# Ledger of designs, part 4: VH-VL binders against Serine/arginine-rich splicing factor 11 (SRSF11)

Target 1, 81 residues: Serine/arginine-rich splicing factor 11 (SRSF11), of Homo sapiens (Human) (q05519r33to113)
Amino acid sequence: EVIQVTNVSPSASSEQMRTLFGFLGKIDELRLFPPDDSPLPVSSRVCFVKFHDPDSAVVAQHLTNTVFVDRALIVVPYAEG
Below, E stands for the ipSAE of ESMFold2; O stands for the ipSAE of OpenDDE; V2 stands for 0.75 times the mean of E and O plus 0.25 times the DockQ between their complexes.

## First folded at step 1 (VH-VL)

Design d06 (framework fv_roledumab)
Fold by ESMFold2-Fast, scan of step 1:
Structure d06 (fold): chain C 81 residues (1-81), chain A 122 residues (1-122), chain B 107 residues (1-107)
Amino acid sequence: as target 1 above (81 residues)
Amino acid sequence: QVQLVESGGGVVQPGRSLRLSCTASGFTFSSYGMHWVRQAPAKGLEWVATISYDGSNKQYADSVKGRFTFSRDNSQDTLYLQLNSLRPEDTAVYYCARDRGYDFWSGAFDIWGQGTMVTVSS
Amino acid sequence: AIRMTQSPSSFSASTGDRVTITCRASQGISSYVAWYQQKSGKAPKFLIYAASTLQSGVPSRFSGSGSGTDFTLTINSLQSEDFATYYCQQYYSYPLTFGQGTRVEIT
């Protein structure tokens, strides 16, 4: 029920990511790396979203290639094993 | 001691404005979304508005869109609800409430203020 | 908007009774239901979220169940302090909506 979102704009915020993915269903947890206040210069960021409903995670994968801020998102299932 | 305290209610004529405030204490205010919920005399609960932890995202009930404005000042741990173009149907006790979620979307209300009464009489 | 309908609107019961309050959503809302208790002249008190998860400090005689469209709040053995109005609320989608309330009178 976790998705990994890569190619996230360095100017996107955690709140913007919550708003975008919140339209697809209830979010239990969202983490954006590096965090919004990170002093590290990066060219892109990675976001992890845990949905309460596993069906929301499946639907979220349809957002792959959606332009958000200044670049297209890449959305895939996240699995540790 | 986690608390929310509302103020600013009163009696006004239709078409007038009021500004409600809600002061938070005992928790990290800037980490929580906040809500306003109202209750007309002898009626049930009605959700009015939601504001995100940083104030960048807001949602309003259709009955108040364009008339009410929700805002927050995280440096003062305070919420504001600006009530414009008040109607008799807006007569209610207004509660501020904390969203249960910490760094996620919840929509359930775990902490409530005592409420402040707004009476709009013609 | 998702409509939440409670039944009954009010009833009377004796201490020691097992009572059940029902809440029905106009569409599927998974388990995104919260329950609140409101005593006369007071603010609502949070009881349950995620349909069945009891908030810390709430007596174990309270329980919630259900998923999809039909939800119940049960008080296993009514006490005198349970005289109150109870509300269900969906938080599956905005606008957030409450049931009309169920008033419990303890005889």
Scores: ipSAE 0.008, ipTM 0.627, lowest interface PAE 10.8, mean pLDDT 84

Design d07 (framework fv_roledumab)
Fold by ESMFold2-Fast, scan of step 1:
Structure d07 (fold): chain C 81 residues (1-81), chain A 119 residues (1-119), chain B 107 residues (1-107)
Amino acid sequence: as target 1 above (81 residues)
Amino acid sequence: QVQLVESGGGVVQPGRSLRLSCTASGFTFSNYGMHWVRQAPAKGLEWVATIWYDGSNKQYADSVKGRFTFSRDNSQDTLYLQLNSLRPEDTAVYYCARGSLYWEAFDIWGQGTMVTVSS
Amino acid sequence: AIRMTQSPSSFSASTGDRVTITCRASQDISSYVAWYQQKSGKAPKFLIYAASTLQSGVPSRFSGSGSGTDFTLTINSLQSEDFATYYCQQYNSYPYTFGQGTRVEIT
């Protein structure tokens, strides 16, 4: 299952996101927008995390309102398709 | 029923401009990155441009940089591709396509709109 | 830019055949490869992403494999609706690039 993480700090990295969400279970794929190597200045970033175990995606939603770097994360299921 | 519909193609002379539009329906448009891909007659697919879900990042193929401008209006569920300084080699069917924010593959395609640049 | 080279460019096949199409990237792209099917006069149809993950609704006779620079699309038992042109695409880095396409024609 995939979660969408919004309100991610501009200074957060893909490695930091993998570390944070990796505590909750095996990550099959993670994408952070804009990418770490992007020169584009932004006020916030968005991250998508695909867990191997769907139960990890449910648990991850409890991280909503958790301060990471300098702001509170918003974690929701990604279900549009 | 997820759908993308292109419009705005036509026949123009070299050096002229066209504006292509793509209207989305059946999904939350603002959650997806969007793309333009073109295909010249009897040729393969060529990526033209990408725009992120919020419009903050735009990428263009080298062949169109400085001539084409990609934009989106999330309130109207619409994409725009402004084609300036058109050249005969820009002749192609132009497709808009939805990319998953997650895996960036093109999972939904419009039917395409034909742009013909001839003298 | 990452160059994607498909082989063969075209070939004839019969229903029931196992068909393999290869795609080679000019540099390591991990598993960031998608495959598409295009029928004459139609828009492309999404088949596979992440080199080997089948899109929902795509028949199980389709499979993808590979990582790094070498990728393969396989159709295990070709059906009449599978005669089409197939494209690989890398989405590892901008600019996104497609292979030149492989045309699968009926014998």
Scores: ipSAE 0.014, ipTM 0.671, lowest interface PAE 7.6, mean pLDDT 85

Design d08 (framework fv_roledumab)
Fold by ESMFold2-Fast, scan of step 1:
Structure d08 (fold): chain C 81 residues (1-81), chain A 120 residues (1-120), chain B 107 residues (1-107)
Amino acid sequence: as target 1 above (81 residues)
Amino acid sequence: QVQLVESGGGVVQPGRSLRLSCTASGFTFSNYGMHWVRQAPAKGLEWVATIWYDGSNKQYADSVKGRFTFSRDNSQDTLYLQLNSLRPEDTAVYYCARDTLYYFGAFDIWGQGTMVTVSS
Amino acid sequence: AIRMTQSPSSFSASTGDRVTITCRASQDISSYVAWYQQKSGKAPKFLIYAASTLQSGVPSRFSGSGSGTDFTLTINSLQSEDFATYYCQQYNSYPYTFGQGTRVEIT
């Protein structure tokens, strides 16, 4: 399903996020907020990844605390509410 | 009931200004990005502007950049679109629309629209 | 800007027909395509996102497919309430762009 990735480096790109999470399975949708071209000054970014296979979303949560670029990622299931 | 209601449209002469409003109800407004989309009479849809959930980023179509200003008041659940230096080609129904929560860029809820007519 | 071109621009159909509308992007947009239905005098209604995912509440006779540059909306058995104009939209990058629309009229 959908995971929420927080504590993403301001210098990470959508392409890099897609490459990282693409190793875990087919990605139906990936959104990095703010987008790559944003001039918005932020201390961190958030990424949403929708996997085709729900099992990929479960595996992806094990990437929590993995250092990517310059900081550790926080990966959790995303719930709308 | 999730609802968006636009207001502020009218008939104005070229060079004048209008302020459009969009009032949201039935959902947590501050969690969603919002959009304005317009449609000229007997024409298709044209994206006008996007504002992020916290107002920190705004994007505009090139045709309106420098003339239109998008803003939001999360405490009042209201969007505003300030239309300056209006041209006849800005004549259209203006819709406000809600972004999908995590898919960013698809518009899942639309208002009824408000008509802006620019004529001499 | 990414241009979205729909075909056909309009056509006549009968209830029970299988209807196919195509949408072509001027560059690769992965699966970042949404489809909307608009009836005369009304606001658009959200049908599909991510090229093929049906919005909750949309009848199963609607389906979407495609990736990259070529996308298709299919209505497998047209109902009387389906006569409308259909729009595709890319949300891969700013500026967001719509196709010119396809009008489905009663034969």
Scores: ipSAE 0.007, ipTM 0.643, lowest interface PAE 9.5, mean pLDDT 85

Design d09 (framework fv_roledumab)
Fold by ESMFold2-Fast, scan of step 1:
Structure d09 (fold): chain C 81 residues (1-81), chain A 122 residues (1-122), chain B 107 residues (1-107)
Amino acid sequence: as target 1 above (81 residues)
Amino acid sequence: QVQLVESGGGVVQPGRSLRLSCTASGFTFSNYGMHWVRQAPAKGLEWVATIWYDGSNKQYADSVKGRFTFSRDNSQDTLYLQLNSLRPEDTAVYYCARGGYYDSSGYWFDYWGQGTMVTVSS
Amino acid sequence: AIRMTQSPSSFSASTGDRVTITCRASQDISSYVAWYQQKSGKAPKFLIYAASTLQSGVPSRFSGSGSGTDFTLTINSLQSEDFATYYCQQYNSYPYTFGQGTRVEIT
């Protein structure tokens, strides 16, 4: 299952996101938008995490309101066609 | 839908140059890393080069470093691979591929073009 | 460079067979492995990433497993369109490397 993580710090890296969410279970895919080292100026980033185990996605939603880097994360389930 | 079309292949003598192009359509080109992979006749796949979505990072196989140059034009949705100082062992079909990515540091190749043949005749 | 070694290099199979292809990395690459199918005269087709995640549209008879250094691609109940050469690829670190390929031929 996929979760959507919003309100991600513009200075957070995909490696940091993988470390944080990897604690909850095996990650099959992690995409951070815009990607690391993007020159695009943004006020926040969005991360999508696909866990190998769907149960990990449910647990990850408990990280909502957890301060990461400089702001609180918003973690919700994500369904894309 | 996603489409990648290579062009620019041909037959050349050793030491000559060729410029390969790959035109992309059906997706936001500037959001994806792109790759070149080659395959010599009756051989397996060999990664040649990777370019990040914004062109800021380029990686090359050791066998082509200093001879091949990878570039992209995000305004034209086009990739270029400049092949210089060609050798007989560069003879291969060259594929353009889109990078599906796990994160910014790793890529698999989720869509491939049909390839363009480069023959370096000795 | 990380060497990817596939086994076997080739084998014969019949429709309905369960086929297993193994890929071994020369060092730990976590789950950063992709699998591709290539039919004669055609471009490779993407099948699997992150060792076990199937690309949308790939038949469920394909599955991948493994982590660390040992990886497996399995085709349950081989179909006529599955006779092809299969490649594993690591994307843990540059240079990216492919296995030498496993050719699945009709018996």
Scores: ipSAE 0.005, ipTM 0.610, lowest interface PAE 11.8, mean pLDDT 83

Design d10 (framework fv_roledumab)
Fold by ESMFold2-Fast, scan of step 1:
Structure d10 (fold): chain C 81 residues (1-81), chain A 122 residues (1-122), chain B 107 residues (1-107)
Amino acid sequence: as target 1 above (81 residues)
Amino acid sequence: QVQLVESGGGVVQPGRSLRLSCTASGFTFSNYGMHWVRQAPAKGLEWVATIWYDGSNKQYADSVKGRFTFSRDNSQDTLYLQLNSLRPEDTAVYYCARDYTYEVKGYAFDIWGQGTMVTVSS
Amino acid sequence: AIRMTQSPSSFSASTGDRVTITCRASQDISSYVAWYQQKSGKAPKFLIYAASTLQSGVPSRFSGSGSGTDFTLTINSLQSEDFATYYCQQYNSYPYTFGQGTRVEIT
């Protein structure tokens, strides 16, 4: 039910990610790393999205190569460690 | 200019079949999920079917499952809706519509065609 | 299936009025609601998504609000071109469902 989104723009916000992935289905949890207010300088960010419906996680993988802000997203299934 | 044009509607008797088409222009058709929505005379909107950008996933309203088949030809920028075993209750204007997000299943519909009328009568 | 119920079904209004249309979902759909405007004889026009986000090019007099089960479309100062039927739509889950529509008529 969880997807990992990499190559996320450093200027993207949690709210923007929630809006984008919210179109695919109800979101139970969304975590963006590093957080929006982090002082850590990064060239890209990683987002994890837990959908209420497992079908939404499958659909979200089709967003791979979608340009969001200034770069193409990479969306893959996330397995617990 | 982004445009969707439906065709194939007409008047048929119950039990007959029709094939609707929707031709897209002005955008990269293969990057978008597409939808069919219908509206019976003087009634509201009813979602009919959704197809993903690559054709790999299709969803249908329960009222049309087993009778309608949705397909797309990305090389021709065209959608098809095959209507089988038509009933008077299927009488409606049929709209094709584009998903407003790239490479996703449809949730909201940002570009609509003008519609094509399907009338099922005795 | 999630049922979307709009109220009122129709009403009369005058130019300059502040108009409010409500939409209720039969279960929690978070903010996954879109709004459409349909004029007589025309295809629907996309207005709002994610309950409150106005689509580019839609006049600022339109606004949306709500979350969970209760949603509202507001037109702050009704213009002559706003007399139309308005529909809400949920996209929380399949099957996608529309409200029955609210017809805004000129007084």
Scores: ipSAE 0.000, ipTM 0.590, lowest interface PAE 14.7, mean pLDDT 82

Design d11 (framework fv_roledumab)
Fold by ESMFold2-Fast, scan of step 1:
Structure d11 (fold): chain C 81 residues (1-81), chain A 124 residues (1-124), chain B 107 residues (1-107)
Amino acid sequence: as target 1 above (81 residues)
Amino acid sequence: QVQLVESGGGVVQPGRSLRLSCTASGFTFSNYGMHWVRQAPAKGLEWVATIWYDGSNKQYADSVKGRFTFSRDNSQDTLYLQLNSLRPEDTAVYYCAKDLGYYDFWSGYYMDVWGQGTMVTVSS
Amino acid sequence: AIRMTQSPSSFSASTGDRVTITCRASQDISSYVAWYQQKSGKAPKFLIYAASTLQSGVPSRFSGSGSGTDFTLTINSLQSEDFATYYCQQYNSYPYTFGQGTRVEIT
């Protein structure tokens, strides 16, 4: 099970996202777009988190509307491959 | 400096019970998951159970589920394994082991520190 | 349950030898494999996790590799303290399972 996290602050880092979502269970894969070292200016970022335990993905969806850095996160299931 | 010490093993007849304890020192016990692993004489390692740092998630091997109960007391830095309805097949050295953790708070994966073990013998 | 099979079960080696131990999973477990060393009468010692990451303090002569179903532990130049039994363990899914062990004996 993968979750999609949108409305992520442009100043958030992959390390910070791993710390936040890592607390809910082991992360198999985390991708933050654009990457931390991207020179492109953006107004928000999107993060995908694949948990080792499927139950962690269900719990993570309750973090929707949690303020992280400077804005509220939007956490939904990621249905596309 | 990180140390785990097991106690409570012994010789019992089939059908009896034992309570094993594992006392932790040298690390913040409440931040780590813990495991029990056993090893029968001249045999390999067998995972028995995992308990998360806060006790909220417990996993058991099918061979012991319903007979063994795992718990932890974070205020005393102690892990417990209650062995009920013991069978000759449960004869083994029982080790407690500390989880390395994904971010030092995470449980249930692999075992970076092990106790010296305590022997449980179930015989008639 | 995921079955972990090690090869060989035992073998004899001499100091200075390059030693390779194989571990096969009955299904894809990505890189979720740990390796342990156990000396006679002692508790296991943690060596490697995530198939290839050495635990702090483990000598660099030890290395791990593999992904999916096939994994190896290599000791590049065997030392006298390396004669032991080695176990692989998957932590991809419950129940966690160990290989049966590979005993490295002195020739």
Scores: ipSAE 0.000, ipTM 0.584, lowest interface PAE 15.3, mean pLDDT 82

Design e03 (framework fv_canakinumab)
Fold by ESMFold2-Fast, scan of step 1:
Structure e03 (fold): chain C 81 residues (1-81), chain A 119 residues (1-119), chain B 107 residues (1-107)
Amino acid sequence: as target 1 above (81 residues)
Amino acid sequence: QVQLVESGGGVVQPGRSLRLSCAASGFTFSSYGMNWVRQAPGKGLEWVAIIWYDGSNKYYADSVKGRFTISRDNSKNTLYLQMNGLRAEDTAVYYCARDSFWYGYFDYWGQGTLVTVSS
Amino acid sequence: EIVLTQSPDFQSVTPKEKVTITCRASQSIGSSLHWYQQKPDQSPKLLIKYASQSFSGVPSRFSGSGSGTDFTLTINSLEAEDAAAYYCHQSYSLPYTFGPGTKVDIK
């Protein structure tokens, strides 16, 4: 029920990610690394989204290669360790 | 069960090099950022370095920049700290610590390995 | 870098007494403040994350509060096993930094 989203624009915000993935179902948790206010310089960011409904995680995988902000997202299922 | 085991510590003379290892087990190592934290005898904790889950980003405390290098081998579930130009001030127990899945706090720590830099 | 200060440096307390440890940041860090316990000759263990959230398995007598620059760790009834050093840690920005620690001894 957790997806990993890579190749996220450094200018994308946590709220923008929440809006995008919120269309697919209820979000229990969302983390964008580095966080929005982080001074860490990066060329891309990673987002993890935990959906309330496991089916939403499957649907979210279809967003792979969707351009968001300035680049295509890579969405894969994430196995919790 | 999450386990982190440090090794490679010992007694070395100033100016020499030492490499520390941290063997991880019980979790998907490649999904977590890793940190090194040290503690001089009788003193407090001092953060040393971080490496991102995929090895792509690294950051160091000013006290070790240019001398220490953090790295990882996700195929071996192992974290490394290459320490060059060792000084007496680097004498400490070195802990490896797992950053949380969502980053920010250290949810699991190793036992630590002692590095003593003395003549 | 963000500097963390802790008070008191040392506290000797009787069992079942309430213990309060404070941590102050040199600038606002929101709620990105975490507390660790370290017993003699042992590794640190996470107690409280993000100012007030208890880590799994931590006894309910431990609680955290605060935001911005002022944070508190409270042990509402000290047990003998709580004799340890307590450290605050900020993750608001890199480099990460720790407070200097507070040592709690049992009388």
Scores: ipSAE 0.008, ipTM 0.646, lowest interface PAE 9.9, mean pLDDT 86

Design e07 (framework fv_canakinumab; at its last look DockQ between E and O 0.12; V2 from the best seeds 0.00; counts 0 for: pae E 9.4 > 2, placed apart)
Fold by OpenDDE, look of step 2:
Structure e07 (fold): chain C 81 residues (1-81), chain A 118 residues (1-118), chain B 107 residues (1-107)
Amino acid sequence: as target 1 above (81 residues)
Amino acid sequence: QVQLVESGGGVVQPGRSLRLSCAASGFTFSNYAMNWVRQAPGKGLEWVAIISYDGSNKYYADSVKGRFTISRDNSKNTLYLQMNGLRAEDTAVYYCARDQWLGYFDYWGQGTLVTVSS
Amino acid sequence: EIVLTQSPDFQSVTPKEKVTITCRASQSIGSYLHWYQQKPDQSPKLLIKYASQSISGVPSRFSGSGSGTDFTLTINSLEAEDAAAYYCHQYYSLPWTFGPGTKVDIK
C-alpha cells in the first residue's frame, strides 16, 4: 500500500505528485523530500505515497521509467515498518 | 496497437442533447485517465473534460460545466460524453484523447463532428 | 486559467529553411508544456513533451526548448510533410489549455 518514488525532479511539487498518483487511487498520505520551498536546492527528490487501496500501489509501479517533467521515475514498494 | 474511435456525432438543434462514445482498444483502458478535446471548424484545440481511470474524478472546462458529463464503462472499454443544452458554440470535432498518466495526450481518435444549428 | 499565446500565427517557408515557433504562458508552468502537430484533415499528434523531450517516431529535425513562461519549437530544415498546424499545450494546472496554434505552409 506504500510506494517509494525516487529520481523525482526538483521542480516537481508535492501537489503535482499528489495529482499524478491520486489518479491511480485514493491517497491516504504523501510526503515529498525535501519539502516544497526548500531553501537548499537538490539534484533529486524522494516521494512516499500511501494508498488506501493496495492495488493502487501495484498500478503505480507501472510508472517506473516514465519520464515525469525531466526525470524517469522509479516506483517501488516500500516497507513502512 | 492503441486505437480510439469516436462516434455519436451529428446535427442537432440548440437546446438538444447528444451522447458521444469513444471505443478504446489496444491497451488496458482501465489504467488510463481519458480526455475529451474539441476543435471548432477552422479553430484551435479546446480541452473539454477529463475522467480518472476508475471514473471517480472528473473535471470540466468552464464552458461546458453543468451541461456536459464525462463518464466511462471500463467493462466495455468505452468513454462517453453526454452533452445537454447544446449551443451553437459547441459545434466542433470532438476527439477522445488518452492521458499518459497526467502528463500529455499521447493518443487521439479521429474525432466525431457535432453540429449545433437551427 | 493559464493563457497560452503563440507566434507567429502563420508562417510560409521554403523547404530546408529553419522554422521557429514560440509559445508564451501567462504564468510560469515550469516544463509542463507539450507540442502537438496537426496536419490537414487529421487528428493532433504528440510532437514534443515536457518542453524539450523527444517522442518516438518524430523526426530529429523537431526540437523544443524553454521553461517557465517562454517556449520554442524548432524545425531544422523544413520538409514538405511538415506543413501543418502546431499547438502548444500546458498541463500545469486545470483547466488544461492550448495555444491558439501556428500554421506552417510550404512556400
Scores: ipSAE 0.181, ipTM 0.810, lowest interface PAE 1.6, mean pLDDT 93
Fold by ESMFold2, look of step 2:
Structure e07 (fold): chain C 81 residues (1-81), chain A 118 residues (1-118), chain B 107 residues (1-107)
Amino acid sequence: as target 1 above (81 residues)
Amino acid sequence: QVQLVESGGGVVQPGRSLRLSCAASGFTFSNYAMNWVRQAPGKGLEWVAIISYDGSNKYYADSVKGRFTISRDNSKNTLYLQMNGLRAEDTAVYYCARDQWLGYFDYWGQGTLVTVSS
Amino acid sequence: EIVLTQSPDFQSVTPKEKVTITCRASQSIGSYLHWYQQKPDQSPKLLIKYASQSISGVPSRFSGSGSGTDFTLTINSLEAEDAAAYYCHQYYSLPWTFGPGTKVDIK
């Protein structure tokens, strides 16, 4: 199952996101937008995390309101086709 | 069969160091976060530390932070706990536990006893 | 750090009677709470997950309920092998914390 993580600091890296969410279970895929190497100035980033075990995605949603880097994360389910 | 076997416990004096090992078998060790949990004689469970599946992230209980280091060697299927500056209150049975899912400790070792006394 | 408390500390109970154990959290943790059983001289064993979900191989006499800050483990008809310590454990946020435990003995 996939979660969408929003309100991510523009200073956060994909490795920082992988570290945080990797405690919750095995990650099959993680994508940060814009990517780490993007020169685009943004006010926030969005991260998608696909867990191997769907139960990890359920628990990850309670990380909503957890301050990471400089602001509180918003973690919600994301359906993929 | 999933198996976790702790070793390295013993009697040590305060201020000394001890290294615990947890040998894992029967599963792909590198796919799982691992935990140490301890239990003082006659007391309840206390979570000690967690390490991510690849070893890149570690978190500790406040009671051991700065003194204990959790680590792993995925090529040897082994979890470690380096315990420095041991104190009497560290006396406990130390369990390693596999983290199936965020605090879902589905397999535990039998524990190894650490006794810290003068 | 999220503090869990448990009540009672200790119960001595006749077989076939009902046992009720409560766990209270210092802040809301939704349903992100597990119950563990530890029989004498054994490692802990997961008993109930996600406050109320059953675990394969755990007898149906064990049930859990609650959400937010107040949680209950119930053993509806106590059997002799249920003599053990019971711990609640929150997994809402790090650091993980356990309740202090409830010891259930057979009289």
Scores: ipSAE 0.009, ipTM 0.648, lowest interface PAE 9.4, mean pLDDT 87
Fold by ESMFold2-Fast, scan of step 1:
Structure e07 (fold): chain C 81 residues (1-81), chain A 118 residues (1-118), chain B 107 residues (1-107)
Amino acid sequence: as target 1 above (81 residues)
Amino acid sequence: QVQLVESGGGVVQPGRSLRLSCAASGFTFSNYAMNWVRQAPGKGLEWVAIISYDGSNKYYADSVKGRFTISRDNSKNTLYLQMNGLRAEDTAVYYCARDQWLGYFDYWGQGTLVTVSS
Amino acid sequence: EIVLTQSPDFQSVTPKEKVTITCRASQSIGSYLHWYQQKPDQSPKLLIKYASQSISGVPSRFSGSGSGTDFTLTINSLEAEDAAAYYCHQYYSLPWTFGPGTKVDIK
């Protein structure tokens, strides 16, 4: 149901993540950590995406190693319920 | 049974506009990204545009960027392609295709012919 | 944009012979390559997904292989109904692109 996306560029936005993952199917919820306006200096960010269709979450793992902004994404299933 | 049915094709003069429709049935249309693909007479397939499940994100081939607009109405299960500034090079059969996730085009419509001639 | 090339452009094949079609990408696309069949006056139909994965309802004589830049579609024993154009398609990076197609005729 939920995927965890790591190695997200510090300059990527929640809007850009929603654009990328929106091609995979309907998104119920998307959260990017730290948030877009966070003053925290970070080397990378983490995004969680909850898809309406569980099959979208499975296929989203194919985006692992896709270069987004300036680095390759790591996409794994997130089993937290 | 998944079905996609295109309509709106016809003969138009260069510089004119035309709007194509693709009526979807047999699946939850609002859960899928949709594509337009065209094929000029006797030629191969050329991808035209994609629209996200909710219509908020779109991407176009360079050949049509600025002239064509993809849109959808999820309440009517219909995909649209608004074609402005038509050129002879736009003459083709236009197919709508369902996007199975980040993957492949699993269902295609029958196509609608657009002929741009003077 | 990722450019796909196919070879041969055309081939005329005796029934029951093995047919091999190749698709080459201008850059690595992993396994994000799909094959479509288009019979005369018909819409394209999905034949093989993710380079090598079968599609329900497609005869087992069709198979795909390859990864990265080089891909192959094989028809193990050609039947009359297989006379068609075959297209490869990359779904790795926008814009999506297709190969120019390979036309297969029966002798």
Scores: ipSAE 0.007, ipTM 0.654, lowest interface PAE 11.1, mean pLDDT 86
ESMFold2 (binder alone), look of step 2: mean pLDDT 93; pTM 0.923

